# Ledger of designs, part 17: VHH binders against Glucokinase (glk)

Target 1, 317 residues: Glucokinase (glk), of Thermotoga maritima (q9x1i0)
Amino acid sequence: MPKLKLIGVDLGGTTFSVGLVSEDGKILKKVTRDTLVENGKEDVIRRIAETILEVSDGEEAPYVGIGSPGSIDRENGIVRFSPNFPDWHNVPLTDELAKRTGKKVFLENDANAFVLGEKWFGAGRGHDHIVALTLGTGIGGGVVTHGYLLTGRDGIGAELGHVVVEPNGPMCNCGTRGCLEAVASATAIRRFLREGYKKYHSSLVYKLAGSPEKADAKHLFDAARQGDRFALMIRDRVVDALARAVAGYIHIFNPEIVIIGGGISRAGEILFGPLREKVVDYIMPSFVGTYEVVASPLVEDAGILGAASIIKERIGG
Short names: E, the ipSAE of ESMFold2; O, the ipSAE of OpenDDE; V2, 0.75 times the mean of E and O plus 0.25 times the DockQ between their complexes.

## First folded at step 4 (VHH)

Design s27 (framework vhh_ozoralizumab_d1; at its last look DockQ between E and O 0.61; V2 from the best seeds 0.00; counts 0 for: pae E 11.2 > 2)
Fold by ESMFold2-Fast, scan of step 4:
Structure s27 (fold): chain B 317 residues (1-317), chain A 120 residues (1-120)
Amino acid sequence: as target 1 above (317 residues)
Amino acid sequence: EVQLVESGGGLVQPGGSLRLSCAASGFTFSEYAMYWVRQAPGKGLEWVSEISGSGGDTKYPDSVKGRFTISRDNAKNTLYLQMNSLRPEDTAVYYCARDYSYDEWGYDVRGQGTLVTVSS
């Protein structure tokens, strides 16, 4: 009675993880390795393949799903370009891994994989209209509408982190000003903390961090929970940016659920409570009560479960 | 300064038992989920067990479920792994880890680990 098992690969710039996942979404085995991008493309792909074989040893697991950052060609299994892998150009990742592992490999963008994980294993189960955001070093997003992943004409749609929420806001790495990612990402928070040190050096954020150079989103939300004024100021800016973006997604997609994951979602109700309140300020009255805003229940497993869910999406069930 | 110091490893026969300990310092231990992860020679870092900050929830992969038990003593800032019915494939360096980052998910492995060798 052992069921078919799934292999999910969460490919990051610093580390990659490979999980063996049951048909119903339980992590049965998980192995993590340093990506070591500096060792070159061939070395990275070889070590991913070795880890896939390690995780699947003795198991009936013929399919691999892999979530990759950057621009991908899902049909041909090619990583076109990724900021995390600057030397990777049109890499035929699925063919290389299939050759080395003997398995059928499926590729998807990591943020799209995240919303698929929510659809198949997470808070999106039973929903046909899902908006998902992952708040980490950057901001990614994915959309499911009518039960299907929204990919757009060229498969690059749903870049939800790059909607403009502060027209006069900070520059984004995409080359425009005021994107959600430029205000509400962990990178953006770190920048605000560095810039704020001269004026707000007495903030609890810097005491908790030990130095302004080490101050990050965790210290900010810890200080905010203790009522630190500067931390609450930055928290309010992040909440306003998120509320404007989420309101836009509500107007465009009319979702049943908005799921927010990634490292920043660990903040919990200090973020989600004010966010739910603020979203109402930015939506038309007809949308009030038509959606829920929730934290991802997949937590640290979201990347692996998202990757595994690519298999379910591609082969069904 | 966050420190995690593993101990309790050694040589044991198949079917034997070992109890690993991890002494934690430099953070509010009870507020963090803790993990045991292991690395066999030439392999990656494999997840072995997980425990919530309160100790109320635990999680295991099938390979160790029913054989290994994770526990914690928040008053002593100590994490434990009770390993029973040990098998040659359990041979590895065992590390305790916390998951701490708001930037990304990951294991914060700080110690040298403790070597467990199961002779066949």
Scores: ipSAE 0.639, ipTM 0.856, lowest interface PAE 1.9, mean pLDDT 91
Fold by ESMFold2, look of step 5:
Structure s27 (fold): chain B 317 residues (1-317), chain A 120 residues (1-120)
Amino acid sequence: as target 1 above (317 residues)
Amino acid sequence: EVQLVESGGGLVQPGGSLRLSCAASGFTFSEYAMYWVRQAPGKGLEWVSEISGSGGDTKYPDSVKGRFTISRDNAKNTLYLQMNSLRPEDTAVYYCARDYSYDEWGYDVRGQGTLVTVSS
């Protein structure tokens, strides 16, 4: 049988990427363009469609998967609203793209697309019970249970980044305090480093960064590897927050595997070693040895592969 | 058709500078992220820099950060690479690219490239 190619669209507020993906998850072509949200939704949709047609020219690729930030009506292919697209209200994205491309288009939320990418192409392959987190500017999450994406009654379930890990902790952009996202995201780390400069200005973090304004998670973990006490203090806070959240997910979902991706996951064992140890402190004894905690193998390709995996999920793989 | 033409290479002493250019045609240049990549003798392609379509975001690997500067002139459809403090290990053929093709080591290099030799 002819091998069909998959088209994945990673839609972001600043850029979008379109990839042509083999059935086994190899990105064959990829084009990235500025989203230019300020030009209006018709312009964005037209340019996405153009790019889909360019990337798939001469290929057997009748399906498109698109991962989008924000609130999604996946059944009707509608972006209800998104903070990244202020002018977008109930945009019939899949219909508009189908009209312009002649292809069948599927839509999913970007965090859910991430766990699907792990299920079909990543560390989740062969597992029916998966918890996945992306640790980036924010914290997104997704859950596969009994082999299927968990969406909840209204399609908005599995907001894993918004479990409270510090009841009186930092303010979260969601409007409450102490969410995992408010403590363990790249944004949270930058905030802690900026706030800490007055007291800890001699820390190696600031020497590596050149200024408190440029200090980020990379500088934090580089300094922590070298034994910097302030860096280790912040790393320990991040690890404790993650461990509390992950322990909760383990108790609720009984997963085979917990997959952690996003930019912070590139920290490696300075993060994952202590995390695995600390999770044990927060779980019931019966859960010890029932799960793994691993870094995502998908790295830079996670967005495209997640989007392409929507196709496999919707048409039965 | 998409066409990318690199120029500005040459022989330069260690510590010297060069500015490379890439003339682009056949597409709406200002809307695409662009890349410089290089191939040293006996090695594969290495990513050197990236710039967003608008020019507002740039990115570099640690090996060239602080020495190389990518820029673009969208009115002239031209991409640039300013290379300062050149070292013998920077010797390579330099290509500009618009997109990835994993059959071509992760980039679709469509021009002939421009040779940079850093030698005493």
Scores: ipSAE 0.000, ipTM 0.459, lowest interface PAE 11.2, mean pLDDT 89
Fold by OpenDDE, look of step 5:
Structure s27 (fold): chain B 317 residues (1-317), chain A 120 residues (1-120)
Amino acid sequence: as target 1 above (317 residues)
Amino acid sequence: EVQLVESGGGLVQPGGSLRLSCAASGFTFSEYAMYWVRQAPGKGLEWVSEISGSGGDTKYPDSVKGRFTISRDNAKNTLYLQMNSLRPEDTAVYYCARDYSYDEWGYDVRGQGTLVTVSS
């Protein structure tokens, strides 16, 4: 009998991806489409549904997992609100997709989906205590403790990007100064680079980028690898912020493993080396040696595999 | 009917450049991410590049990163692949694809391909 296959939907404001995934976490088929939020929720949902049917055509795939940005009602499958979907208010996404596809649909926040992806298919395999961070446009996080996803009272817990790491730091989109997201995200890095051009216009970062407007995290870390002082200064600020946050998470959750994914994580050891060292400065001695800090191995597949992993979490693996 | 037609392949010397094109029809081209894949003699299909519907996001494997550039003209329903610094190991039939499938599943929607041969 053909093995059961899973469908994962990675829903974003710009694009969404639908993947057919094997039980062991292999992506068999993937389709990516523009979300086209401006067309309205009905059109978006229709296109997601038709794509689900497309990728699963001829396959035994009765379950769909969806990772969505924003505030999610996990139990009822409702997107309460998402900045990425400004016209979505209390959208029963799972029911709508189920009606259109005939499949059972599960919904999670994208950060929670990410940690579940790590738990079932990534670096978190074999661990029951996991902290995961995704470093992209923003910073999301998820926590598994004793094998269970941490959701909090209202299912909105583990907003790891919104801990304050610089009390007098930059303003975060959430309205608080100094959040991790405001210091260590790709968006924050771009901001630092734009602002820094006035003083450090001769930096290798801008030579690599071609202009201050095009300068991003990739250029930053490439320049840092070459010993550019400005780049290293920014890198160190990012690392310090991450280290403080991670140290806090270590103290709170006592994880076996801290997994960092997203675009920023692609920087590799120029980021992770200093990070691992700096974390030790901020943790109590009793926690030294109790954890690992690693990059996510899922890389480009994190979204789909995270979404697919929701199914495994809900139906028992 | 969905159709993809690749062109631009040929013989080139190592270090040379080629530009591939793919004409798409039969679907809303701008709404789909598109892919280039290749198949070398005696090898399986290999992902070469990806571009989002709007063209704002591109992805490459390490094997071609920095050498290949994917782009698209949605007004013309055309996908492009600029290949620079070509190597003998880049020799393959190149396909444009809308559906990305792995291993035994293959690619459901792709063209007939265009042959690129890199040889001295």
Scores: ipSAE 0.203, ipTM 0.669, lowest interface PAE 1.7, mean pLDDT 92
ESMFold2 (binder alone), look of step 5: mean pLDDT 81; pTM 0.820

Design s28 (from a18 with G103P K104E E108R; framework vhh_ozoralizumab_d1)
Fold by ESMFold2-Fast, scan of step 4:
Structure s28 (fold): chain B 317 residues (1-317), chain A 122 residues (1-122)
Amino acid sequence: as target 1 above (317 residues)
Amino acid sequence: EVQLVESGGGLVQPGGSLRLSCAASGFTFSEYAMYWVRQAPGKGLEWVSEISGSGGDTKYPDSVKGRFTISRDNAKNTLYLQMNSLRPEDTAVYYCARDYSYPEWGSRYDVRGQGTLVTVSS
């Protein structure tokens, strides 16, 4: 038998990417296109299908995995709605793509796909109990317990970004106050930087960014590395929020590993060092030494590898 | 303003070589991973090579591995692609691209330039 190759689709509102992946998680080919949501759902689906065929041309790759943001029906392959696709309502995405490509297509939520990518190809390899967070524009999460993806009663479990870490904190888009996402996402950091400008306009953050409107998480962490007091204050708030959330996940799931990815994770040890220290302050003594907190090794390929890993999870390894 | 300007493309016979250059400006070049991506007529942007900010780590798809070499000169803010043993299927417009570190978490390419056309023909 020839070695199985996997196709992973990372579906975004601005661009989508399709990768051809080996069974061992090596990226063999990767193609990106503008999503062009304004052209309508039929055009978007057609171009995804064309890109799948382009990537798999001449290859034995009968399966496609797709990670999608928003609410999905994984069993029936339906995208119920997505914040990136306001005109998509109950779109039978897997059926449409199977019809156009002749391949078997699997759908999963993008954050669940992320933890599957870690399980099969990343820092989660060899672990049966994994908690994963992705820190980007928002915060997503996924959980693997006893080697299986935790989805809950209705398949909507593991909304790890929406645990309350600051009861009187900022409003979250979910309608609750003080969620992890409202404090530690890239969007939250940009909000703190805009709000802080009046009092802290002399901060290195704003000099590095050139203006308060351009200031983002990259400038924050760069300034924090240089010892900027305001940047360190925001970094410490983000770390405290993450430590409280991670401590909660440790108590609930008893994981072997907590994996943090997404753009913000690229900050490195300015984030991870303080986070590892602060988590210990919030857990029971019996949990000390039972887990590791690590950065995702998949980084730029996390979406494609996560999507491809859906195939491995669904066909039983 | 971030700018990326590709050059060095042209017509070459199968088995030939070309060296592409990308002049970068408007950002701290050494802090970003950089990519070469290509687009053949009617196709999407295909990943060709990547290099870490320091230049210490490189990756290639099997289709170009051993034939193409990505490199960078951080003092000159310039990215290079050395292309050897060129094949007709390498015919495409080649773009250099900057990595997206924030806030995207998926694979993304920040393509800014017009690209440089490479035509491999008899």
Scores: ipSAE 0.565, ipTM 0.830, lowest interface PAE 2.2, mean pLDDT 90

Design s29 (framework vhh_ozoralizumab_d1)
Fold by ESMFold2-Fast, scan of step 4:
Structure s29 (fold): chain B 317 residues (1-317), chain A 121 residues (1-121)
Amino acid sequence: as target 1 above (317 residues)
Amino acid sequence: EVQLVESGGGLVQPGGSLRLSCAASGFTFSEYAMYWVRQAPGKGLEWVSEISGSGGDTKYPDSVKGRFTISRDNAKNTLYLQMNSLRPEDTAVYYCARDYVYESGTWYDVRGQGTLVTVSS
């Protein structure tokens, strides 16, 4: 008998990706296109639908999962608003795509999709208590407790990137200061590198990047591995912020595993080694050894796998 | 029709550098993510790098991260791969691709003819 294949759509403001995924989480085909938000919602939705049909051509793939940033109505498949799509207001995205593709379409918040991807296809397999963070341009997070996605009263819970870790720290785009996202995101690291240039212009970070305007998290961690003092200083600040946030999640959720993905997680042990050590400084003794802190194994395809996992969650496995 | 033409391969010593190019035609190049994939002798296709249509996002597997850099020139419809600190295990035919498919442990649906890179003393 033909095996059911899943379609995952990772909808971003700059690009969107559509993947054909096996039941066990292998990406069988993937196409990525520019979103081109400026061309209007009708054009974007049409191109998403065309790409869905392209990757599913000749395949038994009746379901589509979509991870979307911003405020969504998951039950009715509506994108209420998104910072990436300023002209989108109450867009019935799942109905529009179902009409164009003939498939059943499910919608979820992108950070919730990420933790579902970990639950069904990633490091969360076999765990009922999962905390997941994605460290990208911003910081998203999701929580699974007792085997169920934690959504809260109105479906907007688990905004893990907006916990305060530095009370007098940098302003966050959410309007509060000192959020994890304002200290440990890729955007925050780029800001620290630009601000630091005048005092630390001799840092290896800027030599590796070629200019302060091009300096990013990759250059930071590459310089930190070589022992650059300024890079290690920023690395330590990021680690402290993450350790404080993770310690808070450990106290609140008592997870079996904390999974960290996104671009910054690709730094590896230069980040994870100090993070695991520093978390212990901020938790009660009773929690020591009750959790693991690991890098996401899903890496480049976390968004597509997360989106596909929405299907598994909604149809019961 | 979609056409991708790779160039820049050759023989290089371990620790050396090489720059590959791919000329694209037949589609709106700037709207599509592009990929470099490789096939080592006796092995399957391996994904090497990815770049978004705008060039704003790049992705690499750990095996080449920090050594290889993907870039694009949308005005010239050209994709590039800068390879530094080359190792014998980087020996492969390198292909430029718009789409990729993974089946039975192998990535396929490579669009170009490929360019051979040999890393040997």
Scores: ipSAE 0.000, ipTM 0.269, lowest interface PAE 16.6, mean pLDDT 86

Design s30 (framework vhh_ozoralizumab_d1)
Fold by ESMFold2-Fast, scan of step 4:
Structure s30 (fold): chain B 317 residues (1-317), chain A 121 residues (1-121)
Amino acid sequence: as target 1 above (317 residues)
Amino acid sequence: EVQLVESGGGLVQPGGSLRLSCAASGFTFSEYAMYWVRQAPGKGLEWVSEISGSGGDTYYPDSVEGRFTISRDNAKNTLYLQMNSLRPEDTAVYYCARDYTYSEGWKYDVRGQGTLVTVSS
């Protein structure tokens, strides 16, 4: 029976969440607050620390794990920079939180935290070779190989969302064209829906959303399940992009499992069924049957569980 | 590979009955809570019923309680929904869904194509 509890902090640009997590991955308490980045880093850090103390009050929880977007220095606990925090430069986040909470704090990139969450608490349990993608506003990914997180020479490896899947495709925010993120993210889907409105205004997507400005991935997949042709067209484009990317990861990493999470993964078999079929079209015959492609079981709490899993990874389980 | 295949839907008049089935494969069926969820035209997914892995506990929203009965046969990896006293507002595509999380919550892993139930004359 677990004695220590883990604290996971999922740090986002719009909201942050702090969870108290059992050693086996059950969320015991969770608090979510607006990040309010515009109020400055000192205010954000103070409110994160206050929330950590709130969820851990009366509990044996000496360790905090934090998943952060952007470039991080995991060893020194520094957020170098993040698009979500444009005013944050070389912020010693773990030191600041340790001073305010009295706890030992660990930092990881949010996408790497996601694959660790899958390894310790999710569909990656018992697997030494894991590829994980999170399909949200952008696309992040992480890789575990031989039981270890793949970080690369400078700790910035596994940028899986930026592999090119459509050479003549949309511009990506990274500055290149045709990245997986530019085609299969929630942002990309919203763009396709807005661009398509004039030609496809009678689509069920727009009826379900109530307006083109409100149309998003949920409305797309709901309409696709009902056989809407425009929705199926966008779904097929997303599936093809994902299949090409996943095929590339299969060739490079030879994983046992490919885990896909994030809001878009909630679509279920309208996404996963065609995806599993399409991946086979893009891989060498020797890889057929060597992997599974599955939805993350940790969807809405994946950030908290991923952050908590950083603790397990850093203290040896 | 997780597969859920729904069947048993069709056209039925108000006050009638239907029995839906869901054939599950690719996972240890008895270890998962199972759900029936439905989607009416132009609406989101609505939870209809839940059954524990053992079959010992069942749950229903007020809208169907007393009219619908969920059951399972773990030896056959099959989930059932007995629908009685059907109403026009029960018209929807019905999906069999597996528990999506290992933690708290009523989240649904909707895998199959569903089965259409139309209640009208």
Scores: ipSAE 0.000, ipTM 0.099, lowest interface PAE 16.7, mean pLDDT 85

Design s31 (from a18 with D57Y K59W K104E; framework vhh_ozoralizumab_d1)
Fold by ESMFold2-Fast, scan of step 4:
Structure s31 (fold): chain B 317 residues (1-317), chain A 122 residues (1-122)
Amino acid sequence: as target 1 above (317 residues)
Amino acid sequence: EVQLVESGGGLVQPGGSLRLSCAASGFTFSEYAMYWVRQAPGKGLEWVSEISGSGGYTWYPDSVKGRFTISRDNAKNTLYLQMNSLRPEDTAVYYCARDYSYGEWGSEYDVRGQGTLVTVSS
């Protein structure tokens, strides 16, 4: 009998991706389409369902996992609210997709899906105590402790991007100041680059970008690698914020591994080298050497693999 | 609690002008960069302009540079977009937005309101 294949749906505000994944975590087929959130939820759901059927055609793939941003009800398969979909309220996403595809559909928050992807297919394999961060336009995180996903009393736990790292720092979209997300996200870096232009207009960041309006985290880290002072100043601020947050997670969760993914993690050692050094400054001596800090190995496909891992987590228990 | 309410759209002839407003509440307005983004029929969200929290810096894509001017009044928690020399291709629903977060890499905007429709036709 052939082994069952998994379908992972990575649902974003700009694009969504659907992958057909082997039991061992290899992506066999992948289709990415524009989300077109402006066309309304019914159109988005229909096109997701059509793409699921397209990638699963001729395959034994009865299960779908979906990672969604925002607040979700994982048991009932409802997206309560998502910043990516401001007009979506209490959308019964799994029921709608099951009706259209004939498949069993599982829902999880995208950051929790990310840590599950790491647990089942990534750097978290073989570990019972995992902290994972995804550094994108925002910052999400998830925690596995004693081999189980940490969800908390109401299923909304592990909002790791919203720990305060700069008490009088920038305002966060959550309504407080100085959250990790407000300092170390791609959105935060872009804001620092825009605000810095008047004083630091001669920075290599703006030359690499072609204009201040196009400057982003990629240009920041490229300039930092070349020794640009302004880029290094922002890099150091991001590293300090991350080190303080990671130190907090180490104290609270005592993890074996801290896995960092998302677009910003692609900066590589210009970020990870200083981060590993700086974390030591903020932890108690008893925690030194008890953890690793690593980049996610899942790269561009982390969202699909995370979504597919929801299936393994739900049916493997 | 966090609210963004756009107004000022309407029908205008090519070459005309409109001034859009966005009333913000529920957050410390002066500490957020603000954006105008638009969505033409059948198209995705397009970035139109950005202004820093202080109002000291503004950015525009080439498609609107020299024609549109973003400004803000932090005492009134209001964002503005002055649109001059309007073209048929400027026809869209215009939204104001603040910094956006969701855990993905890319450019996204925190759009809270229903927008204001701008139609440029003869």
Scores: ipSAE 0.000, ipTM 0.183, lowest interface PAE 11.8, mean pLDDT 86

Design s32 (from a18 with K59Y K65E K104E; framework vhh_ozoralizumab_d1)
Fold by ESMFold2-Fast, scan of step 4:
Structure s32 (fold): chain B 317 residues (1-317), chain A 122 residues (1-122)
Amino acid sequence: as target 1 above (317 residues)
Amino acid sequence: EVQLVESGGGLVQPGGSLRLSCAASGFTFSEYAMYWVRQAPGKGLEWVSEISGSGGDTYYPDSVEGRFTISRDNAKNTLYLQMNSLRPEDTAVYYCARDYSYGEWGSEYDVRGQGTLVTVSS
């Protein structure tokens, strides 16, 4: 009896990745390609299909899960709109990929896929009440409550990155001021580092990066670990923003676990230690000790494993 | 200036072995996770192996696990890939890459070198 394998597609604006995954969540093969969004949607879809066939060649893998940024119609397999794909309007992505691959394709929002990956393969295993955040270029979130993905009335719920944490804070791309994403995303950290250069040009961050244009979250947290005052200042701002947001999610969802992934989560205890302490400052006393705050164990595979988890969720196991 | 120079590729028969090397310069080698990735003609970049900065942790996809071994010599700033039981589907240009930044989900790697061609054929 051959074992069923899963195909996960992590669709990004710059690159996309396709993984062949065991039913237990082990990556068997993984291929990454440039998205080349400028070449048009037909070219992008064709290259995704070709990569799916490449990683599944000779394998029993009849199902594909795909995590997409932006607004999606999960039932009909349509990408309504994505800021990463400006020419994509109501694209019937699952139908187009099914035609090209001969496989059954399932679609979900990338942040919802991430929390499903945690539920099936990650730190969410065994938990019915999960809040998940991904700290990348932007900030995404997903929620599982009573063992079910929380999608809301129109399927667009759990936009956790857009809660306001600094009323007088930076402008967010969503059109409001002070969203979590505008303060704690990788994009936000890069902006703070570029804006801070004139005043803090002697910071270790810029020495580690080689230039202010190359300075990013990795250099920020590396410098913070060495006690750099400017790096610690930005780290503390990021922690405060995250703590306010997480406290709000604790009050709203009463989760068993808050899982934080994405590239910034690779900072480790320089982020998580202060975050766990600061969350307590913003929650009601009755919530103290009711949750855990942990880093995603899926790390760089989270997008692919999340996408593969869509299959498990849709076919019932 | 970061430089990565791969070597050790060549023609080998199925079942054979090769050892690839990557000479790294321009950064503190021991502070970075290192990767081997490969690209077959007309295909995308496929992840082959990962090793932590200390060398204590290694990761492989199932397609090469048990056949390939990644290692590093931090004193020599050199990364290695020992490839055993080679198959025709292992034919590709092999690149070494470093962890240079945080990506969307985790480590983001940087492919700088020209690569080294491995051809498995009889």
Scores: ipSAE 0.027, ipTM 0.452, lowest interface PAE 5.2, mean pLDDT 88

